# Ledger of designs, part 18: VHH binders against Probable aspartoacylase

Target 1, 295 residues: Probable aspartoacylase, of Acaryochloris marina (b0c2k7)
Amino acid sequence: MNTNHIRQVVIVGGTHGNERIGLYLVKKFNQDSSLLFRPNLTTNCLIGNPQACKENQRYIETDLNRCFIKADLDNHLLGRHEEKQAKVLHEQLGPKGNSENFLLDLHSTTANMGLTLILVNDHPFNLHLAAYLTHHNPQVRVYRWTQENQENAFVSSLCQLGFAIEVGPIPQGILLASLFKETETLIHQTLDYLEQVNRGASPPLPKTLTLFQHLEVVDYPKTSNGELAGMIHPQLQGRDYQPLNPGDPIFLTFEDQTLFYEGCSTVWPIFINEAAYYEKGIAMCLTHKQDISLK
Below, E stands for the ipSAE of ESMFold2; O stands for the ipSAE of OpenDDE; V2 stands for 0.75 times the mean of E and O plus 0.25 times the DockQ between their complexes.

## First folded at step 10 (VHH; framework vhh_8h5u_2)

Design s6 (from r2 with A35S; at its last fold request DockQ between E and O 0.74; V2 from the best seeds 0.80)
Fold by ESMFold2, look of step 10:
Structure s6 (fold): chain B 295 residues (1-295), chain A 123 residues (1-123)
Amino acid sequence: as target 1 above (295 residues)
Amino acid sequence: EVQVVESGGGLVQPGGSLRLSCAASGFTFSSGRYSMGWYRQAPGNQHERVAIITSGGSTRYPDSVKGRFTISRDNAKNTGYLQMNSLKSEDTAVYYCARGYDFFPGYTEFDYWGQGTQVTVSS
């Protein structure tokens, strides 16, 4: 009976210009909009950072996916390329925090993340959709982060409804057909759910959702000069979402010394050795695997 | 123009103290719950983070300066400070202030940097 629940879906690709799967899915859908047509759902596509996409670079001057703090969106003196582009997207998709649109922001990663949904809020609609998608697509994982009294700065924070999709592993700047097709399938599963909601349907949902709650980031080891002193341990590389127990290897130094995880409890590392995160001082994100109740 | 500008550097003897200031313009530290940080770079070294203060007032320091350096901020003056005590010859560097934001819990990125102020600790 909820005939006005979702006014439109907006799919954004190319928020980072060298993440080509999302970019080319948006190009495909813009070339043939009938591919997304559903009688009870309106869907539009946008390219997040057109100039960075043209240059096949993550960004031109600064990370667009850090530019959506409301104070920055309202500050016209912030004039770097991505700060201007964020204001363009804000004009199209805002006001920030609206509940009128569903926003799907497409990303890819060099880390072995499979098909990851990144939730930046706890809105029940998003949790229910995540549960539907993980139930109908076993490759899907759900990563959640929230922090009290700190505004989210990602593109996906422009709307209350929606999330980012992060797919990998894939090298920067290229396409992989199998991952492209898997991402397209996930998009259609998402749109099918949203159309059912707009028709007043209540798709059956699992009673629980398994998700990975963000705990902290860890950096690579460094020398006294501040230079890189080690690498992700071979036993850990590519094992995103798998348990890391106290005492397990975590890094290997250039002197062949193993460094061990010294935490008190099991964690689930993700974004392991993500190429874009070297400049940010992030070797991996640690998470806690947990089940939450949906009702 | 969005800027952060350092001042207060100079020449000081070992064991001495200096207070650096970081004045912001074109934005307000309180308007977006921004963080502030101080970095330093000596010749031949990478940048070293020496202090962070979050919008909530929490502070962090590396072991190399912990107990000797204190970061603070005055949101009403749109200014941050680094009090450096018990200075050592190893503290000789160009000191930069920066605007930051906590994008993950416990993780700050910086996006606007000052031009730096020289601190020289004489032997």
Scores: ipSAE 0.772, ipTM 0.902, lowest interface PAE 1.0, mean pLDDT 92
Fold by OpenDDE, fold request of step 14:
Formats: C-alpha cells, sequence, structure tokens
Structure s6 (fold): chain B 295 residues (1-295), chain A 123 residues (1-123)
C-alpha cells in the first residue's frame, strides 16, 4: 500500500438506512461530482444499503455494519439481505486486507457525539490524518474501536486507509442543516489533506493526538426476567465525552433508585442512550482518554 | 444455508441431567471469531443467556446455572453442547443456541438462532 499516493477515495453513505446525513451528502455529490474534485485524487460516492435507505430503516434483516468479517465475506451460504449487500460492497471496495481505497463511512447517532472519527485500526496514515482534522477542527473527537489482533466487522474495515465519521445528536430519519454542513466541511478537509499528500506535501501536524480508546460496553439494568429496569440517569444523559468518575450517577431505575458507576477510574462514556443500540443491549460505551505521540 | 439446530431436549425429573446439542451448518464454529451461546425462555419471561463460549474458548455462566451447566464445543463435529446437571423445575424452558461474534472481551453479538428445544423438569 502506497500511502504517499491515494488513488481513490470512496465515500459511503446510508450504511444505516435511517441515518440521513450521509445518504443525502452522497446524493448531492453524485448529482455534481465537481464538488469533490481534486486534481490528483479521484473520489466516488455510493449508498451502502440502498433498500434500507428507501425504507428509511436502519437495516432490512441485519445490521450491515456487522457483516464485514472476512470469514463471512468469503461464505457464499450467507443469504440475509445485508450479508449479500456486504459481499457486493466488498467486491467494489475490497478486497479486505488488500484494498488500495481510502474509505469514508458516514454515520449519524442520536447520542451527543458531536463530530467523531471512528478508527478501526492503528494505521499511522489514519492517525496522522485524524490529528490533522482535529487540529483544523478542534470540536472533532477521535474514537478508536480496535484491539490488538482483532478483526473489525464494520464496512470501514474493508480498507486499511480511512475511517467512519459519526455525527450527532440527530434523531433517526431526519436532516439537520448545520450538521449536514459540518459533515460536508469535514469531508472537504479530508480531501484537502489527501490532495496535499498526493502532491508530495507534508501537512503540519500536532505532536500528539488525543483519542478515546474503547474499553467496554455497558448495558441497561435488567429485571430477573430480562426486561429493562432503568434508564440513563438525567445527570449522565447527553454527557458524551465528558468524564465519568467512580461514584457518579449512571442509571435511574423505574422505582427512582439511582445506580452509580462502580468502576475504579475515570472513564469517558460515548453513544449514551443511542436509540439503535437498545436492541444490542448497549446503554453506552466506555472509553479511556489518552494522548498518543505521532511518529 | 447457514443455521444452527438444537436437539436433546425432553422431560426429566428434578435432579436429573440432560445434554443438549447445537449442530451448526453453513459455517464453522472454529472459524474466525465465532462464539456460541445458549439461551432459554420460560413462559412469561424474556430470553435468558445461560451459557456462552467465546471464540477463544472462555466460558461464562449466570449465577442461576453456574456449577450445574457446562457449555462446550466439538470442533471436529462443528457442534456445541450444553450439559445440564442437577436440573430444577425452574429450568423448564425452551432452550436456544445461537452463533455469536466477539467484538471485545466481554461483548458478543449473536445471530442465527435455532428453532429451540423444549426442556421440562417435572416430577
Amino acid sequence: as target 1 above (295 residues)
Amino acid sequence: EVQVVESGGGLVQPGGSLRLSCAASGFTFSSGRYSMGWYRQAPGNQHERVAIITSGGSTRYPDSVKGRFTISRDNAKNTGYLQMNSLKSEDTAVYYCARGYDFFPGYTEFDYWGQGTQVTVSS
């Protein structure tokens, strides 16, 4: 893989069909490809889950953004809608593990995530780009969803270069002009960086990158028969990327009992009360804030 | 077609034992990062996970069955098992197996559920 020359950028919107920001950005760019033009870079846009997008649903049969592990991509016996769609995308964007494409996967969330880059590997190119973007846009956060020697199942994992963009808060199925524009700007900043690289330039970078490393997921409290027994505590709701300390309120039961965070150290919760994650048993993800030195 | 199929359920006396099987087809449990879970659903209750074996071979049980149930896999047969000992009336339920994928230690998502097998513990 030549990181000094990026041949093609692929922007995917509509991986989840009810996340409309990415979908309509892709539609806009497909109507006028000149909007993304760079002299030394080719950019293509596509819709990740067209059927789900038409129906304004997250997915048809299963979460598309879970269908990209190599073993499944190579298994032709998988027949669910998104499994088949994942293979189509793999053919276009892959092969996984050996793709030359730079991939942006656009998402949105009901959680107060702001502008978030989701990294699925530790490729230095992506880290440097993330640092560039956070420098030019200080509100941008970096969430690292990876562990050593683990394979990611996201569409973004089809390519070594690239990442997902997660923006919020936004209700499912709607558009927000401000968030739309902010996402568009972030895309252009990304393309500008890639263009500079392709021209042989080395954009100035900060010495360190602040990122949020995934630690664990936390489920809602449940009753003995498996029903929800509580909800996000009002003091925690909307406090994505803000420190949560041991002893801080985390849940409120239906009987008005407060449950507290029982961890041993400060963490930074994200995807707090994400609507799509109820079916996954995720009330929030916990992260550790850290600074990494850029080499 | 990818599927998992449960078998081995039946009627048993309290204190008795049963061994459930989960036969996988269309995929291999030992491939990738697949895990396997056993769930049960009693009348009026939601699904309860009673056992999980991760892709790395680690097992976890809730307190309700810990010490009595054992989950295992035979990779050669591409089959999972749930050994249930010291069965109680409270264990009466439909038991399901499912394929899982381990995203992080302690977090697994499950797909491809079986049709279930009835386990009845009664005197």
Scores: ipSAE 0.860, ipTM 0.926, lowest interface PAE 0.6, mean pLDDT 95
ESMFold2 (binder alone), look of step 10: mean pLDDT 83; pTM 0.830
OpenDDE, look of step 10: ipSAE 0.750; ipTM 0.887
ESMFold2, look of step 11: ipSAE 0.759; ipTM 0.896
ESMFold2 (binder alone), look of step 11: mean pLDDT 83; pTM 0.830
OpenDDE, look of step 11: ipSAE 0.675; ipTM 0.856
ESMFold2, fold request of step 14: ipSAE 0.771, 0.757, 0.753; ipTM 0.901, 0.894, 0.889
ESMFold2 (binder alone), fold request of step 14: mean pLDDT 83, 84, 84; pTM 0.833, 0.841, 0.838
OpenDDE, fold request of step 14: ipSAE 0.749, 0.789; ipTM 0.896, 0.908

## First folded at step 11 (VHH; framework vhh_8h5u_2)

Design t1 (from s6 with F104L; at its last look DockQ between E and O 0.79; V2 from the best seeds 0.71)
Fold by OpenDDE, look of step 11:
Structure t1 (fold): chain B 295 residues (1-295), chain A 123 residues (1-123)
Amino acid sequence: as target 1 above (295 residues)
Amino acid sequence: EVQVVESGGGLVQPGGSLRLSCAASGFTFSSGRYSMGWYRQAPGNQHERVAIITSGGSTRYPDSVKGRFTISRDNAKNTGYLQMNSLKSEDTAVYYCARGYDFLPGYTEFDYWGQGTQVTVSS
């Protein structure tokens, strides 16, 4: 892939049907394509899970954003709604591993994550772009999901270039004008960067990029019979991307007992108290804050 | 059709042993980054994960079964196993096999479950 010239951009909204910002951004742009016009770019917008969007649900039968494992995409025996939809999207956006598209996947969260870029690889182009975006907007954070030699199942993993945008906090099924505009601005900044590259320019970049590397998932405490046994501690609630130290409170039981973080070092939790993760029993993700040098 | 099917359950006395099997069809465990897990549900309880084996072969157990249960997988037979030793009355439950993905080390998600097999531990 020639990273000196990006010809095609694909924006996906509605991968999760109850995350409305991405959906309505896609609708807006489809109504007026001139809004995304760049002389050296072609930008297309797609709805990821139309049926889930119509029903204002995260998904119909299974999470679409878990359906893009290569082995599954190649398996015609998988017949759930989102598995079929994933194959449709793969045909349009793929093939996985060899796609020429730059892909933006738009999401939102009930967690206080602000503006987050989710990277699923270490492609230098994506890292440089992330650095560009964080420089222009200091509120933007970078979350690196996967590690080397681990296949990602997200729709964003269909393309080597691109990333997911995750914005919050926002309740499921609603719109917030502020986050809508901030996401829109971030999209335009991305397209501006791509346009500059296509014109042969080298946008100035910082020497280092700060990112949050995924470490582990933390489950809620449970009783012996598997029931939920506590809540996010009030001192931790809403403190996404803030340092959590050994001995800090993390949970409050229904009997008003405080549970503490028992790790050995400082971590930075994200997706704290995410509504969508209750079905999985996940309370938060832990990350490590790090600076990487850009070449 | 993609499915996993459990077998090997039954009635056993306390202190006894059982070996459960999980036969996969419609996919191959050795393809992709599939993991396998065992869950159980006792009457009135929620599902409890009792064992995981990752695509890389790493295993994890909760304290409730650690040292007594062993999960394994035969890729040639496309079958998973749960060896249960030193069984207790508290182990009585329906046991389910599940296919999973290892997105990151220490984090597995599951998407397909079997119909389950009944295990009863009673004197």
Scores: ipSAE 0.660, ipTM 0.857, lowest interface PAE 0.8, mean pLDDT 94
Fold by ESMFold2, look of step 11:
Structure t1 (fold): chain B 295 residues (1-295), chain A 123 residues (1-123)
Amino acid sequence: as target 1 above (295 residues)
Amino acid sequence: EVQVVESGGGLVQPGGSLRLSCAASGFTFSSGRYSMGWYRQAPGNQHERVAIITSGGSTRYPDSVKGRFTISRDNAKNTGYLQMNSLKSEDTAVYYCARGYDFLPGYTEFDYWGQGTQVTVSS
């Protein structure tokens, strides 16, 4: 009989300061903590990057959601704003990799991602919860961003239990009431599951989980001197999680020339045309849709 | 004090070779499984990535330099290198070393850059 006990749930909003749904959910819950009350669960909320939130911008000096490599957390010579903030969060929520806390990191995206769970590990607890949430909420999709022998650098990697929630589409810097409410509902569904675990219950789970495994990143086409040379093709824009077959259009150049997907197998693109990813060289992430067996 | 510092630039004739060095301080390339990369910028152009080496030793090059440039690293010396052979006039640029992290297959983000070293290929 394996027993897991969640000492606390920590909900983080505003890891990126212009992703306002998570920020304002945290503000709402901090104003009235009774909204999250469950007799068998302790839940706390944090603002990940307060200064970036104040300025309604993604970050001040560097992307906070890249600052959680343990070697960087331990390196006090790394002193940019977000590197310091990562150390503050590490002191509050660490040590990195602990199994006592559940961490829910709230993000939003300009891409048509619906309600996406981003898994940073393969812990059975997280997979079971993901299966529960997809079963009870048809909008939920599961994206696994993991790689062998490489440490994850996201805020969510601070704890073994938990993941990021990425919701969209929504423009940067604003709120959208329908998506805000859908996100709040997903939070409560998550807390309900976690409380059942703390009561010693075993919530019924489906036998399989469909997830989208990260394969590779595709950048926008560029000219020889590094300037943007094309855009997401109109037939692909907004089609996150839909199949992209060999020979399908992928980009449209400024000279009205179509570029085609030249891979040898079908993939499922996501984060298509995410505004924050132009600076990172990401036009989309390609995934492999797969079913995994639970238990 | 976290920095990478380039050296080894200079003037060279077409067809010649140069070896650039990238010395790191304030961190150890092996401690966090960091990647290292080289970029260049010629006058009037944007930055071009010319080589990446991951913590696992995998390398990537654009077509413009593939077969002529070789990136390597020496973790014991905390130093990376760019061997440039068969140099052409279009390779004239300021070359920058960068620290990065190989988050996913085929994808590295860079977070610290050096100040650059000039390479001039001219007869």
Scores: ipSAE 0.711, ipTM 0.886, lowest interface PAE 1.4, mean pLDDT 92
ESMFold2 (binder alone), look of step 11: mean pLDDT 82; pTM 0.822

Design t2 (from s6 with F103Y; at its last look DockQ between E and O 0.67; V2 from the best seeds 0.70)
Fold by OpenDDE, look of step 11:
Structure t2 (fold): chain B 295 residues (1-295), chain A 123 residues (1-123)
Amino acid sequence: as target 1 above (295 residues)
Amino acid sequence: EVQVVESGGGLVQPGGSLRLSCAASGFTFSSGRYSMGWYRQAPGNQHERVAIITSGGSTRYPDSVKGRFTISRDNAKNTGYLQMNSLKSEDTAVYYCARGYDYFPGYTEFDYWGQGTQVTVSS
């Protein structure tokens, strides 16, 4: 793929049906396509899970953003709603591994994550763009969810170029004007970068990119019966992207006992107390803060 | 269709043993980074994971069954197993098999479940 010319951008909102910012941005842009116009770039917007969006639910039968493993996309025996929808999107946005599209997947979270770019690969183009965006807006964070020889299952993984935008905190099913505008601005900044590249320009980039590399998922403490046995500790609540050190409080039991982080090094938790993750018993994700050279 | 089907449950005395089987169809456990897990649910309790085997062959158990339960997989038969030894009354539950995917070391998500098989440990 020629990264010197990006011809097609696809913006997906409503991958999760109860994350409304992306949905209504897509609706806005579809009502007036001139808002996204660039002379050397075509941008299309689509709704990822229309049925879930209509019902204001995260998903109907299964999480759409887990349905994009190649083996599953190729398996016609998978018949759940989002599995079928994933195949539809794959036909439109794919093929996975050889797509010519630049893909933006819009999400929101109940966690205090601010503005986050989620990368699912190490493509230099995406890293450079992430650096550009973080330079123009220092509030933007970069979360990398990738591992060597590990296939990603997100819709964003359909395309080599692009990433997901995750914004919060925002309750499920509602809109916040501030986050709406900030997300819109980030989209325009992305399109501006792509337009400059297409014109043969080299936007100024920092020499290094700071990102947060995924390390592990942390579950809530559980009782012997499999029920929740504690909550996020008040000292940790809302401290996404802030350092967590060994010995710091991490959970508070219902009996007012404090549980401590027992790792061996400093980590940076994200998605702290995310509502959508309760069904899986996940309390947070841990990351490592890294500086990457962009040479 | 894609499914997993459990078998091998039944009534056993305390201290006895059972071997559960999980037959997969519509997909293969050996494909990609698929994993397999066993869960159980006793009356009034939530689902509890009692064993997991990753795509790489690593196994994990909670303390409640460690040393007594063993999870394994036969790729040629596309079947998973749970060997349960030294069974206790507390092990009485419906046992479920599930397909999983290994996203990161130590992190697996499960998406397809069987109908379950009843295991009863009683004198």
Scores: ipSAE 0.681, ipTM 0.853, lowest interface PAE 0.9, mean pLDDT 94
Fold by ESMFold2, look of step 11:
Structure t2 (fold): chain B 295 residues (1-295), chain A 123 residues (1-123)
Amino acid sequence: as target 1 above (295 residues)
Amino acid sequence: EVQVVESGGGLVQPGGSLRLSCAASGFTFSSGRYSMGWYRQAPGNQHERVAIITSGGSTRYPDSVKGRFTISRDNAKNTGYLQMNSLKSEDTAVYYCARGYDYFPGYTEFDYWGQGTQVTVSS
């Protein structure tokens, strides 16, 4: 009868090996597990990509956070380092799509993302928790992206319950104490909520949740032969989650020409100038700010 | 063991046509709803994406080839194709096929690449 009971919480750090806040939070908690203790909640920590963490690299052969499609998890011919590591995590945290475990996947970013929750499904439990966290921590923003008929490939998709936490800005491969502390506070707020759920004492929730719904990605301008032709405009750099109106500056070329946002409606860019996304063709993600009903 | 292999390249006169094939092994394009794509690289240039087809059949082309190139796929044969018509000397390049996936809405990343097949359009 206890359909909202969380069997365990798993906190993953170091899914990308150069995102050190999550890695060192997991190391801290593994050294002293009493820091996570709640009498009605079981919490465990894992390092997602130990070898990449040792090398202070995002990944060894391929992005681990792209390796969790069920067909790939079941395909033993996919044997690159991260594909094998994904199968290890699947054995520990699966079957993929279970609702018994709650998964927090800790990430950091060079973009000015503050404390972002990344939701990859619309499970009411996750939406309710997101509303609790934004209410108790005004720095928290919620980014949601889903698509019909396409399976999510992130580590967080192994479980129905949970999401990624993305914090920034921070350069790759380093630690920043203030952001480390803010991330730790957010983890404790999450565990406090989950403890209350397991006690049968779910906290009151706001009627609505403000979130930023993914629309599309935008790449940097390119020359005719595919080389980088410009940069994020100085007036946009660092303004994640702020409105970008039609006609606002968006890029500055190497010839000092301003390029303007040519869309017909206001959008809210995020992941602006994320270092890991140059290789992916993403200068920013455009979102639509909206309120959704929880009740 | 997981691979995509191109074939069908060769020499052709300006205005001619070629059909490239992309055969997959070690996975099935339909099993994970994968996308496929083609890109090309001429000497001294960066890679240029010239066609994408999603698992749902949607296609995308850059202006440089739009109207001249057509991507298609045959899931039963585990094979994709690039029909190239009205070829120009600037189409001369090594053509690579790739397996991809829409990891973000409206956005495809490629994770396995072929060795390439040479297409030469003599001026």
Scores: ipSAE 0.732, ipTM 0.886, lowest interface PAE 1.3, mean pLDDT 92
ESMFold2 (binder alone), look of step 11: mean pLDDT 83; pTM 0.833

Design t3 (from m1 with A35S; at its last look DockQ between E and O 0.67; V2 from the best seeds 0.00; counts 0 for: pae O 2.2 > 2)
Fold by ESMFold2, look of step 11:
Structure t3 (fold): chain B 295 residues (1-295), chain A 123 residues (1-123)
Amino acid sequence: as target 1 above (295 residues)
Amino acid sequence: EVQVVESGGGLVQPGGSLRLSCAASGFTFSSGRYSMGWYRQAPGNQHERVAIITSGGSTNYPDSVKGRFTISRDNAKNTGYLQMNSLKSEDTAVYYCARGYDFFPGYTEFDYWGQGTQVTVSS
């Protein structure tokens, strides 16, 4: 670990305006900042996309969570609403890739993702924290998204330290009290860990971490005209993080034909049937479950 | 203004060739590891991807055009190209170029689209 001091923690809610758990947690904390107080840690909250939150929409013109490529942040000719908002967040939280701030970006999903940590890099600090959180909360899963020759474009990529929290299942635009409470508890567990780091008292960690490494995305079946031709198979729906073996059902066509997973090895699908991903052509993300060693 | 602009469309006989160009302005393809893609839309159809070239030069084509279409890019000119050979009547469509980015392994999203250029293959 290269740092004994986190300058600040920034909690972002409402990166997507219809993901209400994160938005209302930020509102709660802004109304009573004493809830986040720790003597050895500074914590601030931001609303990622205020106008989209006001409208209860995912975004106004384009997905904010795609706007954080450094070249785009530096390009002032990119003037769509979310491109401008990304520059505002960059001014507050940058320079991109800094290691002084810890960024916690709150999201929710219609998919059965439980409490997912989305890691956008392999920084040992993030892996150690992920191991701590999974050890203390069996519902927490870790999804690692690294692509060796490509810069990450998520809000969470603004800081080297931190990650996104993705909670579900929850319909777009609403609140669920149980998920709200579970997410708040996870935030406090995260802040407690970070405060211990700042006072030089890092907690003991497990020797290994189980995580789900991103492999690829899979689209829905389509007709020759490009129209939807099928749906997630009922046996797969809601089974995020469960194994999908070669020959298992994956889609059901509108003509009641089962399509089968044709891959050569077992994968672990996630974001199964996420509502926001229909516009992106993503039916699910495939992952590889693996154990990694922590030193 | 950030944009991509197609040119080079037209009327051609079956078996003929066309070369489409995609000129970028307001950004450079090399600055952010952007991908470039070509899509087409025939009347009554959804957009069909016909070629992608990544920032690293890797290319991908659907079976419908593989071996006949070639995508390329010239970073110094900030321009992409689609060489279309052995054209068939089925290739008649409006062709769009787009700026993209590989947000997931093997998955590109496109965020800026051209207005399109008509390609008509007929006797």
Scores: ipSAE 0.706, ipTM 0.880, lowest interface PAE 1.6, mean pLDDT 92
Fold by OpenDDE, look of step 11:
Structure t3 (fold): chain B 295 residues (1-295), chain A 123 residues (1-123)
Amino acid sequence: as target 1 above (295 residues)
Amino acid sequence: EVQVVESGGGLVQPGGSLRLSCAASGFTFSSGRYSMGWYRQAPGNQHERVAIITSGGSTNYPDSVKGRFTISRDNAKNTGYLQMNSLKSEDTAVYYCARGYDFFPGYTEFDYWGQGTQVTVSS
């Protein structure tokens, strides 16, 4: 028997102000709340960073999706725009670690990631839901961003239940009808699952879930003075979630030199050539593909 | 407010040594998974990370300073340090201290920076 009862769902769009799909979904749903109606659920939609959304920027002063560390949320001396906004959201959605809300955080990426669920914990409810969603749509992938003894700083980490939805590829600041509709469908499927659970039903689930476990980030090659020294290799570009083997090309220098992956085992890169990560010098994230048994 | 403040910069001859300090206020380095990094910027160049110490105490240096620079942290004093030995003319730059957070093993993001301290290596 599923003992979980979800009473409140919160959908957040515009955590990053230049990721427009989530923003306009939230706007759509706020204009017509009947679109999200379920008899045993209350669903609210919020804009994560209204000011950034108005300016069509990722953020104003700092990345909002890095501002939800508990120590920082409790630190009244942190006064940047998104730090203050994070505290506001924490009051609404929190408290972190003890929230009763189911939280969906909507994002988009310039990387060829398709439809991705980003998990920040191993809560069985989220894993089962992820399995349900991947079963109904085999294009959906699950990225698990969790490490032992590591606190997540994402808005999604405010709630134990829920996850982020990351869709791509899409340039910053624009809309794509296909991804918009696919994201909307995924939201409805999620709400349907929650409604069934609340009715005491046990939706059929696969026995196993395939997920991609975060391993590390890979920086772009840099010169001695910190300048960019290469690009994503053409053979790797757009190959998110495809296996990368030791010895495979990963970078191309401006002098047409090929750099190779020097790891010891096969990995699955994601967020390849993400535009938002250039400011951090991050070229991609590496993951390990895993099959986990669902109990 | 949250601040990190550098000190200890100055003029030194080639082959000389300097010790920079980074005093933190408004937060505690030993709290959570805070890291500390040293960066430098020479005229016309981008910022270059010259040292990092993670919350777990691991350190990393680029080849340009490896063996010459040492980063450390005194949690009791809430202060970070950069010991610079065998200084070269090419080490001339403004040096910055930054607060970081270890989001994942092997990856730190930095969010607060000091005003910088000038280091000049000249005969």
Scores: ipSAE 0.164, ipTM 0.604, lowest interface PAE 2.2, mean pLDDT 93
ESMFold2 (binder alone), look of step 11: mean pLDDT 83; pTM 0.827

